# Designs tried in a protein design chat: VH-VL binders against Uncharacterized protein YLR179C. Part 12

Target 1, 201 residues: Uncharacterized protein YLR179C, of Saccharomyces cerevisiae (q06252)
Amino acid sequence: MSSAIVAKLNKEDIIKDTVKDLAFEILGELSVSYVDSDDIKLGNPMPMEATQAAPTIKFTPFDKSQLSAEDKLALLMTDPDAPSRTEHKWSEVCHYIITDIPVEYGPGGDIAISGKGVVRNNYIGPGPPKNSGYHRYVFFLCKQPKGADSSTFTKVENIISWGYGTPGAGAYDYIKENNLQLVGANYYMVENTTVDFNYDM

## First folded at step 24 (VH-VL)

Design w2 (from n1 with light chain Y51W)
Fold by ESMFold2, last read:
Structure w2 (fold): chain C 201 residues (1-201), chain A 120 residues (1-120), chain B 106 residues (1-106)
Amino acid sequence: as target 1 above (201 residues)
Amino acid sequence: QVQLVQSGAEVKKPGSSVKVSCKASGYTFTSYYMHWVRQAPGQGLEWIGAINPDSGNTAYNQKFQGRATITADKSTSTAYMELSSLRSEDTAVYYCAKDFYGLERGFDYWGQGTLVTVSS
Amino acid sequence: QIQLTQSPSSLSASVGDRVTITCSASSSVRYMYWYQQKPGKAPKAWIYYAWNRASGVPSRFSGSGSGTDYTLTISSLQPEDFATYYCQQYHRYPLTFGGGTKVEIK
């Protein structure tokens, strides 16, 4: 199951562009869903209008024994394609950061990610520029180091290049700097096809 | 680096027209709306209208409908705002401003402003 | 048309003071944007998406709020912060700005 997720991420260059040389092991399914839309299915296109409110995010481990009750999780959302897939002047754009998410199982055996933990950076819905093609919107779930003081995690003060000041910097740098362990991923694609100056969005 | 450079100050008589230019650089001109905002002396900011430089589609504040014309030239990455039937109350600094990232966007870059003085 | 009401219209404060500026919308908006303007200069992007600081904006500035009620807070006022601050909505056309809040040295 993990090999199919990794294979899909490779086909769309998610690993090459955003994971790079980080060691990782996908430990479960990261589910992302929006109201009145199909569930995110690893790279499907999404209407821009459907993604503007924060999604419901859940994680279903393949093997619950790989997460303990003392673990804390972090969720990251990034756009590596700013202003476009071929131009990276503003990449990566930070769209969401949640830390200190507890490992707590709901009735369906999943862990609630959205609505838990500490929101470090509020959700900003996809807003790719017109005529920039599809942008990838990538979600990473990470395990925090046991006993880590999350108050020392990097503060992302500007969404452009995650505030690192270097085009292309983003989720990779955040994960590495804060010793996070990548354990889940999902993504979708958005292109701006909105009608000009529409006030009934 | 994103830069918006506007044309120089203008002095106009009532009843005439003015056309202010805004030359953009450092980004893909056709991917963002260009907005026009004015500020009368000692007063706040007032949105005039905007253009999609790719399509040529425009939107206007109702107060300026019929007097303001916003255009763009893709080949020179330049937007224009023309205001006709000028009155003394149109004396203001006129700014161009570029959209920010997102569906509902603010402005991330502003031109330096163009003072238009309308005097009898 | 969405009206934005800023309060106060002006204030005097000392270096080191905590300052709070409010912006109230006549109907709900998803985000609020803030600009800083110094005399004789163009406005500068200051806060976008209600909470996100623009590049180079010091951490003493923070934005918050949702729906109709938004705030800009300066935790410890510095000499370079004396300026006029405007809120702006981009939820519906026509785009509108608050009337501004002039922050003056006491």
Scores: ipSAE 0.480, ipTM 0.778, lowest interface PAE 1.4, mean pLDDT 89
Fold by OpenDDE, fold request of step 25:
Structure w2 (fold): chain C 201 residues (1-201), chain A 120 residues (1-120), chain B 106 residues (1-106)
Amino acid sequence: as target 1 above (201 residues)
Amino acid sequence: QVQLVQSGAEVKKPGSSVKVSCKASGYTFTSYYMHWVRQAPGQGLEWIGAINPDSGNTAYNQKFQGRATITADKSTSTAYMELSSLRSEDTAVYYCAKDFYGLERGFDYWGQGTLVTVSS
Amino acid sequence: QIQLTQSPSSLSASVGDRVTITCSASSSVRYMYWYQQKPGKAPKAWIYYAWNRASGVPSRFSGSGSGTDYTLTISSLQPEDFATYYCQQYHRYPLTFGGGTKVEIK
C-alpha cells in the first residue's frame, strides 16, 4: 500500500515538484472527501465547483503502533502547478495548513484530521486559470516533532510560493524547516472548465 | 513582472463615445479575466464588466448594459473598454484590473487609470 | 446584487493606534477582498480571501471574517497606512465594492 502510493506520486511528478529529495515513509492512507462528490483517489479529476468548501480528511495508519496518542500531526495542501505545469512562477500555492492535530483513533481505526488541531491557513478551494490544464492539488500529512511548539512553526503569510519568494518553494521548505515527518499523501486534479462568468461556488 | 498600461486621458462631449485601452504584459493574457472598474471624482469603485480574453465572452454590470463594450485583442494582449452615449456622470477614472492566481479571486494588478472627462 | 457596507466611512486616528474597519455583505460571500488606495493612485491588492495579505503588505494588517461580516484590522497604524480601504466581493455578478473607509490623520 505504501509503495503503491509512493509510486503514484512519483509517476505524477508530485515528489519531484514538491517534497523533492525529502526522506519520508508513508504510514497510512490519507482519505479526502468533498460533499456530494467521489472520494479522492490519487489523481482522480474533480470538478472545480465541488472543491470550494474544505474537505473531510481522515488518516488510517497501516499500523497503529506507528502513531501514539502523544503525537501531533500537521496537514498541508499545496498546488505545485501555479500558474501551470509549464510555468511555475507562483508555485507552490498554499491552500491549507492545519497543525497540532491530535492522534485520536475512531471506532474504525482512523484519525480525524478535519475539524481538529489549529488551522494556520484557512482552506482555499482550487481556482486554476483557464487554459492552464490540470493542476495537482496535493495533501501531505506530517508528524510533528515530539514536544514541538507549533506556535514557532513558519508562518505562511503569502500563499504564493508559501511566502518563501522562490518559485517552486512550499511544502519541502515548510516540512524541512519545521522538522516535520511526511507520513501520508493524497491528491486530485482540477482543470478549469467552468462556464464563463457563471460563478456560483 | 505584471504590468497593465492604459491609454491616456480623454475629454469627450456628451453623447459621444470613448474607447480606453489596457495593454497587459508579464503573464498569460488569455488565462485571466480582465475587468474594468471606474471611480468618479471623490467616489468609490464601480465594476463595469469583464472579458475572457481567450473566448471573448463578456459580463457587464446591468447599469452599463448596452452602453459598455469590452473587447480584447489576443495578438497584442490588449483589452478595451468602449463607453457610448457619454454623460457627465461618466466622468471618472477608468481602471483595468486582472484576476489573481485563478479566476474569480479578486484583482491582483490594476492599470494606472484613465481619466475620462465628459463636458459640454 | 450583493451590497457591501463599510463602517466607518471615515475615521481619524493617530500613529500607533489600532484601527478596525468592517465590511458587511447583504448576503453571504465565500471570501472578501480588500484594497488600499491613496489619492491619485490606483487601488492596490491588500487582502485576499478575507485573511491573506498580499505581497508586501505589513504584518500589522490582518483580515478576518466569514459569511456576511468581514474585518480589516491595523494593529498599530503607521504613517504610510493613511489611505482609503475598499472591500470587494467576487461571489456573485455583478462584482461590487464597499463604499470605502478613509483613514485620516487625527
Scores: ipSAE 0.788, ipTM 0.918, lowest interface PAE 0.7, mean pLDDT 95
Fold by ESMFold2, last read:
Structure w2 (fold): chain C 201 residues (1-201), chain A 120 residues (1-120), chain B 106 residues (1-106)
Amino acid sequence: as target 1 above (201 residues)
Amino acid sequence: QVQLVQSGAEVKKPGSSVKVSCKASGYTFTSYYMHWVRQAPGQGLEWIGAINPDSGNTAYNQKFQGRATITADKSTSTAYMELSSLRSEDTAVYYCAKDFYGLERGFDYWGQGTLVTVSS
Amino acid sequence: QIQLTQSPSSLSASVGDRVTITCSASSSVRYMYWYQQKPGKAPKAWIYYAWNRASGVPSRFSGSGSGTDYTLTISSLQPEDFATYYCQQYHRYPLTFGGGTKVEIK
């Protein structure tokens, strides 16, 4: 299952664009789901309107022995395609950061990611500019270093370029700076096709 | 570098109309709504309306429906707001503002403002 | 129409004071936006998405809240912070602003 996920990420340039030279091993399935929608199917298109409330996120390890009860997990969500796939002056845009997620298994053998841990950056729904084509919205699940003091993790104070001040900076830089270990990924695609001036929820 | 440059101050008589321009640069004009907001002397901010420069679709605060007309010219990256049947209470600084990234968006850039004075 | 009630309408405080400005919406909104305006100038983007500081905004500014109740906090007021602050909702048309909070240094 892990090789298929990695192959898809390579084919869609997720690894080239956002993972770069990080060592990683996908240890499970990262599930992302929105109300009244099917689960994210690794790269599927999603209607912009369906992604505006925070999703339910779960992780199901392929092998539980690779995570211990002392581990803490971090979830990152990033858009590497701002303002578009070919123009990167605002890339990457930080959409969500949760840290200190405990390894606690539910009835189905999954770990609840959303609703756990400490939210460092509140969820901001996808908002690609009109006429910018599809943007990739990438979720990374990471294992935190054992015993790490998460209060020392980089504070992302501006969503544009994750506050690093360099176009293209984002999840990679955050993962490296905080010694995180990438263990799960998923993504979907959104293009802005919303009806003008009809924002009623 | 995003810039919104507005036309100069205007003095108008009651009953006439005014058309304020807002020239945008530094971003893809058709990808973001353009909003118009006014501020009467000593008062707060009041949303007039907005346009999608790509589609030409508009939305208006009902207070201005029938008097305000918002348009955009894609070829010059310029938005316009025209207010007709001017009254002294329309004396205000008029701003254009660009929305930001996201479905429910704030304004990330504002024009410098255009003072419109209506006096007899 | 969503009404935003901003409190207080004005305040005077000393340099170094903690200042809290509230914005209450008549119905739930997903995010709140904040702007700073100096006399004679256009408003400036200050806080996006309730908590995200715009580029160049000092770390002493923070935003918080959800639903109907939102807050802008200045942890240690500086002389350059006297301005009028406006909250704004972009949840439902027509877009609306709070009445503003004028912050003056004592």
Scores: ipSAE 0.531, ipTM 0.817, lowest interface PAE 1.4, mean pLDDT 90
Fold by ESMFold2, fold request of step 25:
Structure w2 (fold): chain C 201 residues (1-201), chain A 120 residues (1-120), chain B 106 residues (1-106)
Amino acid sequence: as target 1 above (201 residues)
Amino acid sequence: QVQLVQSGAEVKKPGSSVKVSCKASGYTFTSYYMHWVRQAPGQGLEWIGAINPDSGNTAYNQKFQGRATITADKSTSTAYMELSSLRSEDTAVYYCAKDFYGLERGFDYWGQGTLVTVSS
Amino acid sequence: QIQLTQSPSSLSASVGDRVTITCSASSSVRYMYWYQQKPGKAPKAWIYYAWNRASGVPSRFSGSGSGTDYTLTISSLQPEDFATYYCQQYHRYPLTFGGGTKVEIK
């Protein structure tokens, strides 16, 4: 099952653009769902309005023995396509960071990701510029290093280029710098089709 | 680099109109709303309205509906705000501002401001 | 429309003091934005999305809050922080600003 996820990520340039040379093993399915919507299915388009509240995120390992009760997980969400898929002078944009997610299984054999752990960066919904085409919104689930002190993880204090100050910097740099191990991924696409000046919450 | 350069200060009589320009550079003009905000001497900030430069669609603060007209010229990357039937209370610095990223977007860049003085 | 109430309207504090500015919305908003304005100058973007510092903003500035209650904090006030700070909502049109908080150095 892991090879199908990796194949899809390759075909859509997720590996080339955001994973690069990180070592990784996909250990399960990372599900992302929004209110009144079905789960995200690797790269489907989503209406911008439907993605503004934080999603429900769960992880279902292929094999529970690959995660131990002592493991802690981190969730990252990034947009590598700022301001567009072909122009990335403001990429990557950081949309969500959760650390210290415990490995605790629910009745269906899944691990709750959202609503657990420590939110380091609050969710910011997709917001691609008008006329910039579809942006990819990529979720990465990582294992934290055994016994790591997450208070020493990089603090992302500006969403543009994850605060690294270098166009194109983002999730790759965060994962590498903090010795995280990529174990799950999912993504969807959003284009800005909102009606001008008619937005109410 | 993003830059918003506004037209120069103006002195106007009550009952007349003023048109302030805002020339944008360093970004794709049609991908972001342009907003107009004013500040009377010693006072706070007041949103006048905005335009989508691509569609030409506008929104206005109700207070200015019927008096303010916001337009944009894609070919010159320039937005305009015209205020008619001027009164002394319209004496203010007028700013253009570009919105940022997201559905609910803050302003990342402001013009230098244009002082409009309405006096008899 | 959504009314934003800033408190205090002005304050005086010494260099090194911790300063907190509050912004209360008349109804819930998803995010709050903050601007710094020095006399005779245009406002500058300061805090986005309630907590995200704009480029070049010193780390002594932080934003927090949700729903109706938001804060801007300066952990150790510096002389260059003398300015008026405005909160702004972009949740519902018309866009509105708080009345401003003028920070003066003693």
Scores: ipSAE 0.472, ipTM 0.803, lowest interface PAE 1.7, mean pLDDT 89

Design w2 (from n1 with light chain Y51W)
Fold by ESMFold2, last read:
Structure w2 (fold): chain C 201 residues (1-201), chain A 120 residues (1-120), chain B 106 residues (1-106)
Amino acid sequence: as target 1 above (201 residues)
Amino acid sequence: QVQLVQSGAEVKKPGSSVKVSCKASGYTFTSYYMHWVRQAPGQGLEWIGAINPDSGNTAYNQKFQGRATITADKSTSTAYMELSSLRSEDTAVYYCAKDFYGLERGFDYWGQGTLVTVSS
Amino acid sequence: QIQLTQSPSSLSASVGDRVTITCSASSSVRYMYWYQQKPGKAPKAWIYYAWNRASGVPSRFSGSGSGTDYTLTISSLQPEDFATYYCQQYHRYPLTFGGGTKVEIK
């Protein structure tokens, strides 16, 4: 796979830290955009204040034939770096889960991810601790198993370690347990540079 | 294992001051705000103010502005709240509390509380 | 500042009952937080982000709501659940709490 996406994910240890031994094939571009901000450019820093409302998320497949109209997609968002890149006591933190996203193309040839499907876990914006450095905020788009009943998917009832009770558990465990197929990824970085006691978003 | 351990109970006369300490352990002290909350007997919770232990910047509930002073010593991981010009209505249990992940976050750990009794 | 109005101020219920506590904010908040407090004890984190249970909180507790209206529900009340519950906003300074809801044995 010679995708710039896979190369960047490898360089920043996204694959090592969060995908691990899962087989995957990136089938398109996962676009993540926030109001009044530039689009996510695969690993760019983002101001914390700009990421507090849920983003617009779209997927543009490289080849539409790789997805059928019967497929359903799932979006996952995770922070593998809690409380920091070097300390994982609270990792991973679950920030967003959407399931049952239909494969339906808009006029631009993209699939709307946000605003579709079933929100399983509401969006929680990045909130890295002060002085913890940059945290990676990773989005995974997955294909659900054909014919699967998503009501049987793991319920994530605690964002810390995705509720698995084991430091470092998270998106990998969810993907594996629910037999999801990873088909898209993007990420950005946030550190806490907010002005003390100022909530003007 | 995060812990917030507060100083012991105080009995004070009106017009005096009290300083309550809160020793933090089990996390990076400078990465989270420290808050102070009080609870008068039989009453609800009231936010006093907070400090960023790294910068020393503070915020106060207007009710306590000018009477409360919140400080932190990052070398000992200890926060302090001093309340001056005490009155009988300041009789309360005073709590320190750590916020959870910074901006727009709740409190994940509370100190055990310090009873301050103000009586003549 | 954002005022939080909890309702009811107190309630009496039997073990096994479903109880509901409401918290109304004077203006929209992004999240609501809930704490449990037993007599003579410090408050304990109970619900973050309106719905997320703190570690060790039983699944019979659930939080819901958005904007100005939030709810804490206990699906089947147990003896250890008799306590006072507080909602709290962290959307705008000064931080504020609801007046509390005392859940008592009937």
Scores: ipSAE 0.465, ipTM 0.795, lowest interface PAE 1.9, mean pLDDT 89
Fold by ESMFold2, fold request of step 25:
Structure w2 (fold): chain C 201 residues (1-201), chain A 120 residues (1-120), chain B 106 residues (1-106)
Amino acid sequence: as target 1 above (201 residues)
Amino acid sequence: QVQLVQSGAEVKKPGSSVKVSCKASGYTFTSYYMHWVRQAPGQGLEWIGAINPDSGNTAYNQKFQGRATITADKSTSTAYMELSSLRSEDTAVYYCAKDFYGLERGFDYWGQGTLVTVSS
Amino acid sequence: QIQLTQSPSSLSASVGDRVTITCSASSSVRYMYWYQQKPGKAPKAWIYYAWNRASGVPSRFSGSGSGTDYTLTISSLQPEDFATYYCQQYHRYPLTFGGGTKVEIK
């Protein structure tokens, strides 16, 4: 099951652009859903307006034995395409960080990700520039190191390049620096097609 | 580097018009709204209006509707704000400002300001 | 339109003091933006999205709040923080600013 997800991520350059040389194994399905819209189906386009409030995020392991009750999870959301797919001077943009998510199964066998743990960086909805094409909005679920003190995790104080000061820096650097283990991923695409100066912004 | 360079200071008589320019560089001009904001001496900031440089669509603060005209020239990456029927209360520094990333966007770069003095 | 009320309009404080500036919106906004302006200069982007520091902003500055009530805090005031600070909403046109808070060092 993990090979199909990895194949899709490779086809859409997610591995090349955002995972790079991180060792990883996808251990389950990371679902992302917004009010009054279809669930994210690994790379689908989404209307910009539908993504402005924080989504519901869940993780369903392929095999529950792959996570222990002592594990803590972290969720990361990033845009590697800022200001566009071909220009990276503001990449990556940090959109969401949650740490210390407990491994607790609901009645459907899923783990609630959103609404749990500690929000380190509040959700910022997609907002690609006009005429910049589609941006990928990538979600990574990671396992935290056992016994790690999350208060020592990197503080992201500037969303541009995740505050690392180097264009292109982002989720990869955060995962590596904090010894996180990548175990789930999903993404969708947004292009700015909003009507100019509309009060629905 | 993103840069917004405005035209020089103006001294105008009441009843006349002024046109301030703002030349943008270091980013894709048509991908962001350009805003105009003014500040009277010793006073706060007041939004005048904005333009989408790609479409030419504009929005105005009602206070300036009918007196302010905001335009853009894509070929020179330059925005303009013209204010007509000037009166002494229009004496202010006029700024252009660029949107930031996002749907509800703050301003990440400001021009240096253009002082417009309306004096009889 | 959305009115922003900043307080205080001015304050005087000593180096090392904690300073808190408030901005209240007449209706709910998703985010608040903050600018620093020194005399004779253009405003500078300071805080985006209520909490995100712009590049080069010292860590002693923080933003917080949601809905109608937002704050800008300087945890340990420094001499270079002498300036006027403005809040701004970009939730609904016309865009509006708070009246400003002038911070003076004693």
Scores: ipSAE 0.538, ipTM 0.823, lowest interface PAE 1.3, mean pLDDT 90
Fold by OpenDDE, last read:
Structure w2 (fold): chain C 201 residues (1-201), chain A 120 residues (1-120), chain B 106 residues (1-106)
Amino acid sequence: as target 1 above (201 residues)
Amino acid sequence: QVQLVQSGAEVKKPGSSVKVSCKASGYTFTSYYMHWVRQAPGQGLEWIGAINPDSGNTAYNQKFQGRATITADKSTSTAYMELSSLRSEDTAVYYCAKDFYGLERGFDYWGQGTLVTVSS
Amino acid sequence: QIQLTQSPSSLSASVGDRVTITCSASSSVRYMYWYQQKPGKAPKAWIYYAWNRASGVPSRFSGSGSGTDYTLTISSLQPEDFATYYCQQYHRYPLTFGGGTKVEIK
């Protein structure tokens, strides 16, 4: 299952375009769901309108022994395709950051991500430019260093290239400089096919 | 770099029409809405309307009662705003402004503005 | 339409002062945008999505808020910060702006 997830990420060039040569091990399934929509399944297309409110996110480890109650998790969401797959002057765009998510197992063996921890960057729904094709919206779940104070983590105050000032910068730099360990991932795709000038945005 | 270059200042009589242009460069013209905003002397900002340059679809502030017409020419990457039945109250600097990061996400670039003076 | 009320309409401050500008919406909006405008110049994008600084905006500027209440803060006012600031909603048509807040030198 871990191998299958990694294979899919590689096939979609997500690793190449985001976390690059970062060493990681997928430890479980990162479930992402939007209200009144199907669950995200590693690259399924979603309508832009359905993704504007923050999703419900859960993590189910393959082996519970890999995450202890003392561990804290961080959730990242990024768009490496801004403004398009062929033009990455804004890549990556930061869409969501949550830190200090506690490892608390529910009755079903999953860990609740949404509604937990400290939201560092509020959720920004996908907004790809019209006629820019599909954009990948990627979720990364990371394990924080033991005893780490997330308040000292890098503050992303500019979503363009996560504030690093270099096109293509983002998740890799954030993970590396804060000593995070990537343990989960999921993603979906959005193309801007919205009706012009919707009443409610 | 993104640039929005507008046409020059206009002096018009009441009842006449004015057409302001906004030439865009440095980005894909058809991928972002183009907006028009005006500012009367010493006053705040007022949204006039917007256009999808690709489809030609438009949205307007109802306050203008159909006096405003926004168009776009894809071949020249130029947006236009025409305001008819001009009144003294229409004296203002008119700006074009481009959407940021996709659909309906605020304005990242503005034209330099075009002063339209309506006077008898 | 969604009405945006900025407070204050104007303020006088000195270099080094902390300045706070508020923007209240008549209805909840998903995001708020801020622009800086200097006399005789076009507005410039300043804050996106309530908190994201536009490119080139100094770190002394910060934005916060959600729902109906948003704030723009300058931690230590600098000479180049004297300008008029506008909030704007892009949640519902027609798009609307706040009345502006003029930050003047004391």
Scores: ipSAE 0.820, ipTM 0.927, lowest interface PAE 0.7, mean pLDDT 95
Fold by ESMFold2, fold request of step 25:
Structure w2 (fold): chain C 201 residues (1-201), chain A 120 residues (1-120), chain B 106 residues (1-106)
Amino acid sequence: as target 1 above (201 residues)
Amino acid sequence: QVQLVQSGAEVKKPGSSVKVSCKASGYTFTSYYMHWVRQAPGQGLEWIGAINPDSGNTAYNQKFQGRATITADKSTSTAYMELSSLRSEDTAVYYCAKDFYGLERGFDYWGQGTLVTVSS
Amino acid sequence: QIQLTQSPSSLSASVGDRVTITCSASSSVRYMYWYQQKPGKAPKAWIYYAWNRASGVPSRFSGSGSGTDYTLTISSLQPEDFATYYCQQYHRYPLTFGGGTKVEIK
C-alpha cells in the first residue's frame, strides 16, 4: 500500500509541492471520513458542504512493529493551493493541528487520531474561493521525536502561510523545524460550487 | 495589494436615491462576494446585502428589500449599491466589504466608507 | 435571524489592563468574527474563525469560544487598542453584528 500511496501523491504533485525534500516513509493508511460521505480515497473530490465539521481520522499501520507504545503522533492539515492551484500568495493555509496523539489500537487494528491528543489549532473546514478550481486538502500524520516537549513546537498563530510570513510556507516548514517524521498522508479535493447565499443547514 | 475604493460623499434630499460605487483591485473580483454595510452616526454596523459579482445573484437584509439594489460590473471590477426613497434615518457611512477567501466567512477588506447625508 | 449580544457596550480601562469582551449568539454558530474600528475609520478585520488573528494584529489579542458564547481578550491594553470592537456571525443570512464594545481610556 506504501507504493500506491506514494504514486498517487506524485500524480497530484503532493510530494513536489508539500513534502519537498523531507525524508519520509509511509507506515500505514491514513483514513479520513465525514458524516454521510464515503471515506477519502486518496485525492477524490468532496463536496464542500460535507467537509465543514471535523472529520473522523484513523491510522492503520501496515506493520504494528513500526510504531511503539511510547511514540506520539501529530496530525497536520494544509491547503497548498491558496488562492488557487496556479496562484500561491496565501499558501499554505493551515486547517488543523493535533499533537501528542497516543499510539492506541482499537478493535479493527487502527489508531484513533481525531478526538485524541492535544488540539493546537482547531479544525477549519475547506473554503476555496469561487472560480478558483479544485484545492488539494492534504493530511499528514507524523511521528514526534521521542521525549520532545510538544509545548515548544511552533505556535501557528495565523492560518495564512502557517504564520511564517512567507508565501508558500506551511506544513513542510512545521515538520522540519519541529523534527517531525512523516509517516502517513491522505488528501482530497474541494472546489466551491455552493449555491449563492445558501444558509448553513 | 487588495483595495476597495468607494465614491465620494453625497448630500441628498428626502425621497431621492443614491448610488455608491466600490472599485476593487488586487484580487480576482468575480471569485468573492461583495457586501454592503452601513453605520449611522454613533451607531453600530448593519448589513444591507451582498452580490456574487460572477453570477449577479444578490441577497438583501429584509429591512432593505425593495429599496436597495446591489449590482456589479465585471469589466470594471466595480460593485454598486443604490438606495432609493431616502429618509433622514438613511444618513450613514456606507461601506463595501470583501469576503474572506471567497467563502461566506467574514470580511477581510473594507472600503474607506462613503458618507451619505439625507437633509432637507 | 441570529442576534448577537455584545457586552459590555462600553468600558473604561487603563493602559496595561486586561480587557474581556463577550459576544453571545441567539443560536449556535460555527465561527465568530471580530473587527476593530477607530473613530472616523473603516472597520478592520481583527479575528477570524473565533481565534485566528488577522495579519498585523498583536499577540496580546486572543479570541475564544464556541457555539453561542465567544470572547475577545486583550491581555495588556495598549494606547493603540482604544477603539470599538464588533463581533459578527456569518453562519446564516442575514449577516449580523454585535452592538459593539467601545474601549475608552480611563
Scores: ipSAE 0.538, ipTM 0.803, lowest interface PAE 1.3, mean pLDDT 89

